# VHH binders against p80196, part 7

Target 1, 213 residues: p80196
Amino acid sequence: SQDFDFFYFVQQWPASYCDTRRSCCYPTTGKPDEDFSIHGLWPNYKDGKWPQNCDRESSLDESEFSDLISTMEKNWPSLACPSSDGLKFWSHEWLKHGTCSALNQHAYFQTALDFKTKSNLLQNLNNAGIKPRNGDYYGVESIKKAIEKGVGHTPFIECNVDSQGNHQLYQVYLCVDSSASKFIDCPIFPHGGKCGSKIEFPSFSTNDDHDEF
Key: E = the ipSAE of ESMFold2; O = the ipSAE of OpenDDE; V2 = 0.75 times the mean of E and O plus 0.25 times the DockQ between their complexes.

## First folded at step 1 (VHH)

Design e9 (framework vhh_7ubx_2; at its last look DockQ between E and O 0.41; V2 from the best seeds 0.00; counts 0 for: pae E 10.1 > 2)
Fold by OpenDDE, look of step 2:
Structure e9 (fold): chain B 213 residues (1-213), chain A 122 residues (1-122)
Amino acid sequence: as target 1 above (213 residues)
Amino acid sequence: QVQLVESGGGLVQPGGSLRLSCAASGFTFSTYWMTWVRQAPGKGPEWIATISSGGSTMRDDSTKGRFTISRDNAKNTLYLQMTSLKPEDTALYYCAAYDEGSYYDTGEIDYRGPGTQVTVSS
């Protein structure tokens, strides 16, 4: 039986992750794509609490999801220091959260990947004219609306702060039903960094690159 | 207030040595893992070394053997001794601190200094 109410599906914006007073490290596999990456798929309770470490003996087994590794490297990279190939990060996510999901390792990671694709956050933002660019600011409500229009459910936007003190789009929370089948309205939103009215959507590119996505 | 202040950087010729220092204040230095990270022009952040109460670890490349991380808890200071410096070592060097628990959770570094510039050039 499932002992949680829903999943938080959390995606992060790598450029914002790295554009802080906090350090980041690019994966050993290379510079992250200019796209949202998966932070995690987290079982959660409606009261805001969550189960964790439900099976400490369930160590990560690469053989269980070997077919997903290449995709995970691209879509689920670790930006933590020291630089890594993601395995430690995935192991952490699995042991802390995945073991509580009632899914096996393959299903857990596959599910997260699927929801990343399904959410298509960057495209949804782009559709609304919201593109990553250093120095450009967007209304947080506009960002939420753009995502909501695409996903069909209201996201929670978490912000971090860059070195200049500006709020940045850092993480996007979506909610998934306990069966991991569909996005749902979030029963509760997380306690996270509240965003100002306007936030930056930064890019790894220099201001002169004028990359369009 | 938490502060990390790096020093000791500068211009040095290839083969030279520098000793970087990171003065920490505003938190319990001894309980934090301390890290050196660098960022070279056009490159992403690069981990160099971490030192905890259990020991130290270095990146497994050419920096290993040339660089040494150490700390003085009494002085709340982190050090990076660099020897046999190469042009490719040119970078902004950051001192970073993170709680052991937070490391395994998110891998996020809690505190970072503004960095000290190291330039290796003939």
Scores: ipSAE 0.024, ipTM 0.334, lowest interface PAE 4.5, mean pLDDT 89
Fold by ESMFold2-Fast, scan of step 1:
Structure e9 (fold): chain B 213 residues (1-213), chain A 122 residues (1-122)
Amino acid sequence: as target 1 above (213 residues)
Amino acid sequence: QVQLVESGGGLVQPGGSLRLSCAASGFTFSTYWMTWVRQAPGKGPEWIATISSGGSTMRDDSTKGRFTISRDNAKNTLYLQMTSLKPEDTALYYCAAYDEGSYYDTGEIDYRGPGTQVTVSS
């Protein structure tokens, strides 16, 4: 009933957040799993614009989703400095995007957690022989096809650049219908975060602490 | 009007020091995350340091031992203290503002200044 066309479901690769010239900080729970983590679930319009901050007075209320907190700490951590428990990141996502979703807080966070499980990105990539490893590069088209084979829909792949100037897999966008029930073909892909034809799928360094170097 | 105005650049010899300032107006400076970025001739923009609204700092590994970011919320001013300057530090230095949410959204810049030129040469 909310006035938007679809959601972007956005997942990030933590090693690619952490190996850029900007420092990262692990959550207070420690180093994140070597898996994709949730960035957000973003209402969007088919013309490429999006609603935001639809109810600025709707504060994050931990009591509404206390049963999800431990799962969110694993699947939706903050890598922003300083090291944190994630609450400010989840508050940001709720206020900017969640308030536009037509879902309550529990349903909003549960829905994102469910879509992470359903997308199963790391396993779908591994099934195609695409595995995280420093120095290994994969064709962007091969990454897209592996995800499409597993999920049924073509993703948008966003790249960033590591501290040495290498293009790498950073974020994966999938699209979800406005009722938050199923993946769909994206009506429009976002602009920016351009990839080269081959990109690195990095792993965390064995000697990493909070600064990655 | 929203404005960011950098100052303090100039010609300095290797091993020297400079302090850059960024004066902010037209927005609530104290609630914004502030960053310094530089662009050297023939290179793309390079992030140097960010300071949160609460004063926490994040710095690029290659410069963090020589450069210090700080802020004065009462004066709406951001600073970059630069020491042990090298010829490779020659660049246009500009400040930029994010709200905390824009930082979580992959470091989107809300406002940017025109920059101040730093030249390190003998």
Scores: ipSAE 0.019, ipTM 0.353, lowest interface PAE 5.1, mean pLDDT 86
Fold by ESMFold2, look of step 2:
Structure e9 (fold): chain B 213 residues (1-213), chain A 122 residues (1-122)
Amino acid sequence: as target 1 above (213 residues)
Amino acid sequence: QVQLVESGGGLVQPGGSLRLSCAASGFTFSTYWMTWVRQAPGKGPEWIATISSGGSTMRDDSTKGRFTISRDNAKNTLYLQMTSLKPEDTALYYCAAYDEGSYYDTGEIDYRGPGTQVTVSS
């Protein structure tokens, strides 16, 4: 474990993960829901640096969080290839980030699941009329305001590009205090992930004209 | 330019063998993880096997024991040795590449080939 100042809590939009030139693979449990999913809960410093790999002896032990696995399959799926049940992804997140969190494995995963529920991102966007739909574009400031209204804190929006070069909503960063108890204003925002002024919020439809494999 | 080009597909009788190749160019092949995926008509993609940059292999249980992934870094080539082929193995087979960081941090495939057709019938 190490001292750190806050967490980034990062969620990703599966359609934007999968419609790039690099493609994706669905989990062995099937196509994920059309909803944000957890990427990770990442200890960070206010100066923009971060700890990682804080206890290389602390391997993931499935028995420590077995009651959470079905919820994690739904809310923390891996879209990386090859297709998997998510255990390698969760092992990576634990070893790289979780070991630096001062939480045990069960608390680490449970805390991230709880913050996904509290953030309520898809509903907060929907309340502002921002819905996943191919061909619709939204102002990045409108997305930030919709999330801020529901969560009480301004998010950072990371974009990626689809196979046709269009900028799209990819990841949402919120900040959590170092005791992992509540959302806070971010002490610093990440670099990169530029969005442009208007971005797509793509649908996870099998009838899309973008590259899905 | 980056290219991945699969070859070695074709028509084979049940119980037969094929060796697929994936020739890579335009990137440092030896530092990339490589994977094989197949897709039958009307079905979603199905992962088959992955080989790390260090040569460790992972494979799907459904093809366990019949398919072997390997690589030759000197020739920038990935292989899939298939044996005891069955009609249900009929599919378009693709190779894909990604570095270790991309796998865990983004999960995005960096490069993907157009595929080679394997047809198993009597």
Scores: ipSAE 0.006, ipTM 0.187, lowest interface PAE 10.1, mean pLDDT 84
ESMFold2 (binder alone), look of step 2: mean pLDDT 80; pTM 0.780

Design f1 (framework vhh_7yz9_2)
Fold by ESMFold2-Fast, scan of step 1:
Structure f1 (fold): chain B 213 residues (1-213), chain A 122 residues (1-122)
Amino acid sequence: as target 1 above (213 residues)
Amino acid sequence: QWQLVESGGGLVQAGGSLRLSCTASGSIFSIYAMGWYRQTAGNEREWVAFITSGGSTTYADSVKGRFTISRDNAKNTVYLQMNSLKPEDTAVYYCAADYEWGSDYYTEYDYWGQGTPVTVSS
């Protein structure tokens, strides 16, 4: 196993994944809830580098976390094409990041699910009047302050661009201590995914092409 | 262990063409999505083109119609054909591989090449 300094806990906004020129495919369970979903829990070093693929022989074993499957389908869905049950996405996250975590598979996935609940991003944003709606824009600093007020630590905000070139809220990064016990101030913020000063917080449209099955 | 090795960069006149190659070793290439990114000094990596394991392609608006991404799974190689090059295309070009769950943010990719410089003169 690798020594590491902290985790990034990464959550994505599904509507922002889906409204790019690449588009998306809904999970086999259907359209995801209008909520943040887990991307991953990533061991990292304070110098901005990260360990990966720390045990290539440790394949994902569904039997090790079968009690978590339904909760993971809701909170950690795959939006990549083709439509899937999420197992390949969870396998990717486990092999690349999870094998470096010093946690077994059940503990790794349970820990990420627990941090999603604890971070409570959507409610913390709603409490500040920041609500998902197509065409509504919010200051990036207001988004950061709302999350910091609720979680106690400043997030990194990653933006992407929709099919029309509008900057939007895509992913939220929080940092977790190396024992995977609590949120901490990020020792270093990632690079990339630059936001404009105001960004869209989009919602799924009921008449979107993505609703067609 | 996986390695990506880029080649084909260099100096070219505006309006010219270059073909970049990226060869993978050590793992099953055909199951990975492959991408090309570029970076200029002082800027973050910009996504250029993407090809899925099944061969579907997507391009950044800045290169659409000029660049073509393709792959040869028998040779474990991904290519970027760059036509009608502009001085604005000057950058270090990187290939990257992942399971198609990477964001536009480069830290999500499984493997990156060393980069190959491309300079387009006036």
Scores: ipSAE 0.015, ipTM 0.303, lowest interface PAE 6.9, mean pLDDT 84

Design f10 (framework vhh_7yz9_2)
Fold by ESMFold2-Fast, scan of step 1:
Structure f10 (fold): chain B 213 residues (1-213), chain A 122 residues (1-122)
Amino acid sequence: as target 1 above (213 residues)
Amino acid sequence: QWQLVESGGGLVQAGGSLRLSCTASGNIFSIYAMGWYRQTAGNEREWVAFISSGGSTTYADSVKGRFTISRDNAKNTVYLQMNSLKPEDTAVYYCAAYSDEYFWGDSSYDYWGQGTPVTVSS
């Protein structure tokens, strides 16, 4: 779009969302796959600021993207409590970020789904021997190199801390050009979420157990 | 592990100023959105001010123009500068950390602080 410089394309590792003090609730479809899931596609300025909430009259309309819903339930689930179908999460992402994208709702969600497929993060990490397993730690630079080898561009790696105090791989940021057509080198990396030199790549553990009742 | 510790509350005369601080432990502070809330006895917590991880701010109408929220990511601290205080600003003030860059859904907060009391004398 004309009014921003690039997108961050943000994917999260669900096990790392779920094993924090906050914990999580599985989607109404059940426990998510052990794969990266989409957090969002965020218009950004190259000075590190971003536009948000760009169309006060726009609301999420399921009829505009009904053909994508089952794919979004799999690739863009909400892990926030209480357990949900994801519509509130997608509505939030659309209103805050999507309305600034210059894309309509269908194109916005389809574009994010396409970039998830293209980035192929889990396979690119597996090709370098970086596999999810509780107690296994990997160098942050090795994680970055594995993704760069597969995608062609250096990611930003965001870490969080589990309920036991272990630093872990939480989110991966890649950058996309303003026309939403291709990955690019990030003009600027986000601030914060800094990792130690080695971080855990956890699998789903007892901390991710869903408590419905 | 996350901990939020508020400080700076106290007694102040109407028309006076206070600055509240909320310091977070850990290295995740700068990616979180931070908010200030207040609660009076018998009432639900009321939202006061919000600052996103990128620094954009919003305020409740009751405090707009009088209060300023800011953050210092190097210190893992969020501030609430309260000017032109009124007796109706008397409350316990809480900071909260959540990421609206993470999952949005039913105000999911990672952590709340313990609260710091503010009393504005008439």
Scores: ipSAE 0.007, ipTM 0.218, lowest interface PAE 9.0, mean pLDDT 83

Design f11 (framework vhh_7yz9_2)
Fold by ESMFold2-Fast, scan of step 1:
Structure f11 (fold): chain B 213 residues (1-213), chain A 125 residues (1-125)
Amino acid sequence: as target 1 above (213 residues)
Amino acid sequence: QWQLVESGGGLVQAGGSLRLSCTASGFTFSYYAMGWYRQTAGNEREWVAFITSGGSTTYADSVKGRFTISRDNAKNTVYLQMNSLKPEDTAVYYCAADSTYEYDWSGTYVPYDYWGQGTPVTVSS
């Protein structure tokens, strides 16, 4: 294991995951809430590198966080195919990133859930008039400013493209100190997933067939 | 330091074939979905083909049935076999390691995307 400098706290916009050429599969619980969901809490170094897979012997143990499972199903669902209960996704995040965090499994997942609540991304965007709706586009700088006003720190905005080639809000990165206690200014931003000057903030289609049930 | 190095581009006649290669170093290649994109002057990069870490493939409609994407994890290399080339395929071709369209959770979600420098392909009529 190695010490690290900070965490990325990464949240994704489910509709933007689902409207790509790859599409998606809803969780076994059905269509997720129209809200940001957790991707992960990732230890990182200030030089842009990151530790990973720091303890291969530390398997995900559902009994260590059984009290969090219902909350995680809502806030940290898997949209990857095939449709699933999320355990494989949480296992992936724990093994790759969580084992490097210096937190136990319960603290790791609870911390991410707490930061989702604290960041309150959807409400902070709504307060600035930035609302999810297919066909509505917003300046990427306006999105950053809205989040910065609510959280106190500038996010990194990752974009992807929908099946028609339209650029859209996909993931929001915030940074957290190495003790997992507070948001901080990001020492370094990730590279990739670059946005156009205006990006779509899509909602789920009314004809959405991504649910396998 | 990470690198993606493309090779195999060049001049070819319409109806001919080329095989592009992209060799990765400095990151865990097998964890990434790999894609090929192409760009003509004045236009944004357009997606051509993807291959997931698990080997599932998808193609743009314009190349479906003519191009084949494959990977060799032992060599950290992704390939694009281009058959029945048309003048419209003329572009600079870029290799990308891309988590954006990842389908499989097994080691595929990573914080950074990586891009190569591009390899030019010219198809004469």
Scores: ipSAE 0.006, ipTM 0.178, lowest interface PAE 9.4, mean pLDDT 84

Design f12 (framework vhh_7yz9_2)
Fold by ESMFold2-Fast, scan of step 1:
Structure f12 (fold): chain B 213 residues (1-213), chain A 122 residues (1-122)
Amino acid sequence: as target 1 above (213 residues)
Amino acid sequence: QWQLVESGGGLVQAGGSLRLSCTASGSIFSTYAMGWYRQTAGNEREWVAFINSGGSTTYADSVKGRFTISRDNAKNTVYLQMNSLKPEDTAVYYCARGEDYYTWGEDYMDYWGQGTPVTVSS
């Protein structure tokens, strides 16, 4: 494991993953809930760099977190093709990021699940009248303020584009202290994934099979 | 230690073909996923194709059926065969290395090449 300054806690909006030109594949458990899902809990340095792959021999061991698997299937699914049970995604996150966290496997996954519950993103957005619906757009500042009001800290909002070129809410970044105990103000925001002034908050839909010549 | 060097870009007429190559130097190539991204002026980078360590491939919808990604682990090289090129394919193409990729996004890619320009005339 390497020393680090803070974590990014990253949640994705599944509908925005799935409505791009790459499309997606549902998990083997079927269509995900209409809720944010965990992407990861990423150790980071305050200069914007990050440690990774800190113990390449520390393989994911399902027996170490078997009590969490059903909760992870719900809150941390893989939408990447081909359709899967999520295990390879969790293994990727553990090996790249988790091994740098100073936490064991159970604590790493439990901590991310706990922060998802604490952040309560969808409810905090709904409380401000920001609700998922295809064709509905919201100011990025309004999204940030709704999350700030509920969580106590300013998020970074990452956007992507759907198959039609519309900017949309894709991922929400919050920051966590190096002891993995509480949300903090982000020392530095990530680069990339820039938003337009208003972005769509789409509802979940089936895979987009649009093929371009 | 890792360096990615792209080659094979240039000017081509619509309907033509180009083959891009990306050669890696440094540590074990075969254990990593490789990808191609492209970027036009004023737009963010977009992914084009991925190939994982096991040889499984995925493609952006805009290039499916026209582009093929492949790798030669003995030569530490990943290729992008680009057929039926369109003016819309005009971009700087970047090679990237990362862990075996299960979700889409630049944050999974650790090392990037400097890019190779591709211009497709109408």
Scores: ipSAE 0.014, ipTM 0.243, lowest interface PAE 7.7, mean pLDDT 84

Design f2 (framework vhh_7yz9_2)
Fold by ESMFold2-Fast, scan of step 1:
Structure f2 (fold): chain B 213 residues (1-213), chain A 120 residues (1-120)
Amino acid sequence: as target 1 above (213 residues)
Amino acid sequence: QWQLVESGGGLVQAGGSLRLSCTASGFTFSSYAMGWYRQTAGNEREWVAFISSGGSTTYADSVKGRFTISRDNAKNTVYLQMNSLKPEDTAVYYCAAEGYWDSGEYYDYWGQGTPVTVSS
């Protein structure tokens, strides 16, 4: 049963993961699309706390969601080193967050994939003239407004810093009701990842492509 | 700055009991699931016991019925009560708060380990 107030639905910008001092490793399927990818779907409480690891023995079972694997490789890749097929990342998300969701594995992953499609972040940003390009900066409030116009709800924007110390768009948080049926206004916004007033929306660099080989 | 501080390990005779404690600071303990793991020389760490943020418990088959995991959120402490100890329980025991992906990095918060030696 449900024992939480809402979900954070968290999407990351892969180019911003990859251009940090840590760098990244592309998935075994190769360079990800220039699009937002799923980080996770996280049960949360209205007081800012969260449940986690609600069933340690509920291991990730690929046979439960084999029909989703190719879609997850595209929309939920791991960029952590070493290069991988994503299973360790999906296992982490399932064990920590998914086991608290009241959904089975197939429903948990399908639900996140559906919300990625529904949020349509890249197109909503593009409609406002906010496009990925190295060296282009946008007001954080403009980014929030563009997403709110398309989704109907205000996001939380998390920033990180590239290897040169530039603040950039890293993750977008939207909130989902406890029945996993619709976007809602976030009861509380997360802390951390503070943005400057203007942040970069980077694209993948040509050097990253060269350094792979 | 996060910290997990373990205590209660030592030397005991077979059939004896020990209680391990692990006190957390620097993170929201009540939101974390906590586990106990053990490691013998030359082997990977193996899971022993787990307690969720809500207090639900699970145990490895090798310790089920002998070990009990519990938590006290007011004290930021997780415990492992070890009864009917066997020589094969000899290991370094680790407290862990598992599973955090922060700023693109996977973090498991781990203690330094506390040795337990069970003599025959």
Scores: ipSAE 0.012, ipTM 0.184, lowest interface PAE 8.7, mean pLDDT 85

Design f3 (framework vhh_7yz9_2)
Fold by ESMFold2-Fast, scan of step 1:
Structure f3 (fold): chain B 213 residues (1-213), chain A 120 residues (1-120)
Amino acid sequence: as target 1 above (213 residues)
Amino acid sequence: QWQLVESGGGLVQAGGSLRLSCTASGSIFSINAMGWYRQTAGNEREWVAFITSGGSTTYADSVKGRFTISRDNAKNTVYLQMNSLKPEDTAVYYCAVYDEYWGDSYEDYWGQGTPVTVSS
C-alpha cells in the first residue's frame, strides 16, 4: 500500500453545496439538518500531494459498518443528483481515500464520525456570533479564529460561488495525525478554493427566505 | 456557472480510435480536476478517467493502456483519446468537473453527453 503523513478531515456546508448553478438533490431521508456534514477523511503528504485509489479491489461492504448507517445518513449525506441513500458517495470516498487510510471500513467511517462530533464546528462558530443567514458576511479570519479557539488548531477555509456570484463558506479542513487519533496543526494548507476577505455563511432557503434573487 | 459541452462521439469499428473533447466556460482547469464517465442503457454512470489540475492522470482498469486523458488549458478543453476500441466501450460519454485537488467526492458539473458506438 502507500504511506502518508496526515489526514485532511473535510466537512462541507450543505447550503453552499446546494445554492450553486449545479444545485443539488436531497438525500432519500429528506432535507439535511442545518449543520456541517462530512465530505471525507483524506490521507495526504506533507508536500501537498496525496495517495488515492490504493486498493481498487476493496469494494464497500455495507455489512462491515451496518451499525453506523443511520448516523452516516445524518452526518455524511450525499447531495449529488439524483437523490440517493448515500451508499455511492461513501463507496466513492472509501475507494479513493479510505483504501489509503490503513483503517478498515468500520474504523474509517467511525473515525470520521467521531471527528465531526469533536470539531463541533457550528457551535464553535455560534459562540463567536458567526451564524448562518442569507446575506450575512463574515471575515474569513474571524471564522478561522472561532474554529481555532474551539478545536485548538487553525482550519483551512474553502469557498465556492453561489448562483448569484456571491463567495461563500463551502468547506472546512482540519488536519488529523496519521494514526487517526487527534487533530494537529496542518503541515500544509490546500491551494485552491480561495476566499475573499469576507464571505457569506448562507442558510437553506425557506418559503420566507427569498432575498437572494 | 460552468457549462461543459462534449463533442467527438460517433460510430467507429472495433480496433479503431476516437477522440472526445469537452470544452468548459471560464478558467475551470486552473483550480479543478476533470473526468470522463460513461453510461450504458439501464446502468449507472461509471468512471473512466481523471486528470487533476496538476496534470496527474488515473484510469479505470477496463481502459488502462487504451485511453489517454489530456487537457489544453488555453482552450479550456479536456480530451479523451480512445484507442483499440471494443464493442463493450459503446456508451454515452459524459465529461465532469471535480474538486480533485481537495480529494474527489462527487462531481460539481456534468456535460450533456456524447454517444459512442463501437461496431464489430
Scores: ipSAE 0.014, ipTM 0.195, lowest interface PAE 7.5, mean pLDDT 82

Design f4 (framework vhh_7yz9_2)
Fold by ESMFold2-Fast, scan of step 1:
Structure f4 (fold): chain B 213 residues (1-213), chain A 120 residues (1-120)
Amino acid sequence: as target 1 above (213 residues)
Amino acid sequence: QWQLVESGGGLVQAGGSLRLSCTASGRIFSIYAMGWYRQTAGNEREWVAFITSGGRTTYADSVKGRFTISRDNAKNTVYLQMNSLKPEDTAVYYCATDYGEYDWSGLDYWGQGTPVTVSS
């Protein structure tokens, strides 16, 4: 286990996870809200490396955060197949990243939920006229500017490609100080998931493709 | 410690075949999907094929009908059977696992890569 310098706070756009050639499986609670959802809260070093799996014997214990389960089902769903209740995804995030956070399980999950509320990504984008809609493209710099105005810090925007090869808004990275108390300017941006100059911000369609049992 | 180890790369003439293997080793965590990417010098990694734990597959258009991905869950191994190879398939091939996409390519773990060279 090692000390770390900051966290990436990572949120994903569910429609962009689901419209890829790989597709997705909705949670057992059904189709997720048309909102950003949490991917994770990841300890990181200033040199771009990160600690992981810092206590391999620390199992996820849902009794430690039972009061958060319904909120996590809404804000931190698993879109990976097969369809699930999310516990396996939260266990993965806890074991790989959470054990390195210096937080207990309840504090780790509560902190991520609080930062999702605080970042208010969809509202900040909507305030700038950037709305989810299939076929509409937005400048990546406009997306960054809208988020920066609302949060106070420049995000990293990760893109993926839909089944047709169109670049789209996939994940938003914000940085959090090592005490998990506030957003900060990112000491270093992550690498990968490069965007074109304009990207799609897709919505769920009526006939979404997804993989089931 | 999880590690992905690729094997099976090498030299082959156009029209030939190669089979790549990738085995996950170390601590056992849930692996939902495994797949292959490839990269040529100066270019970003290109997705090639995915397979889920249940056996569902997806392929990039450039390899459909020529490449077949398969999986042995008991061995934590994924295979890529490459037939009718073309010079443009020349690349370093990377195995990757997926449980929620993120970072570089949107995948959790990468292998070290295995080079494939297809001569004319």
Scores: ipSAE 0.012, ipTM 0.236, lowest interface PAE 8.6, mean pLDDT 83

Design f5 (framework vhh_7yz9_2)
Fold by ESMFold2-Fast, scan of step 1:
Structure f5 (fold): chain B 213 residues (1-213), chain A 121 residues (1-121)
Amino acid sequence: as target 1 above (213 residues)
Amino acid sequence: QWQLVESGGGLVQAGGSLRLSCTASGFTFSDYAMGWYRQTAGNEREWVAFIYSGGSTTYADSVKGRFTISRDNAKNTVYLQMNSLKPEDTAVYYCAARDYYEGTWDDYDYWGQGTPVTVSS
């Protein structure tokens, strides 16, 4: 009955978004916590393709998830410029991905928030001695193993490069079943975002220049 | 409702120039990274140039110093200025739009229909 096979649940490391050649702007609430944040919950097919924009008339309606707004501001901030309250980013995710999910808006956002809590990425990495700090590098296989130990399923690790050319932890992909009820082994992994054998897990700098350029 | 419409392709002699344009509608153009790809018969589509929403650019080694990508957000248009054209630049050229919220993902959200470029010796 589902028109897709699984979801990618995608979490982003904010410091790695901000230290590249892309423009980065903090939310209107200020600098985000040093924690993973939600990028999205993306319906996908087993062949690597995905549905998108499944109902262009289904506009984001803040009244349908008003009880979640405060939690979303913390766990699902926009780092895209210009600085914003996150509504445009959540609208983007809803329209592109959420409308294909077979969930209503409240269930879609609540589900993503629940999976962030359940995945507990930062604590699972910390338990393995993998901690954010500029200049500290970790084997990508150690990162995968730490997450697999905590979640029960192997993640896909997406890397990007900072302005100095250093490979770094950027996004973590976990897979969720089509009913949005549980983590599963990923049927297929994405092809992009190649990592080196060791990657940086950066923190925000003390003299942060990425705030509202 | 969304469209990417390419123009400016055609026949040109080696050493000549062409400017390709790609005009977008139906999405917030300034929020998208824009790319140009090209494809020859029997080969996979290859990346040519990329421009981020913030204006920074990257180029394939085969076109560096000859091609320039630029954008005009007020006109919802991305351009590819092609100079010093070579016969090996003969291809169908596609513009593509990538949502900048999604970062380094290799696939594009929107593709144009393609515009042919033929460079004769």
Scores: ipSAE 0.015, ipTM 0.344, lowest interface PAE 6.6, mean pLDDT 86

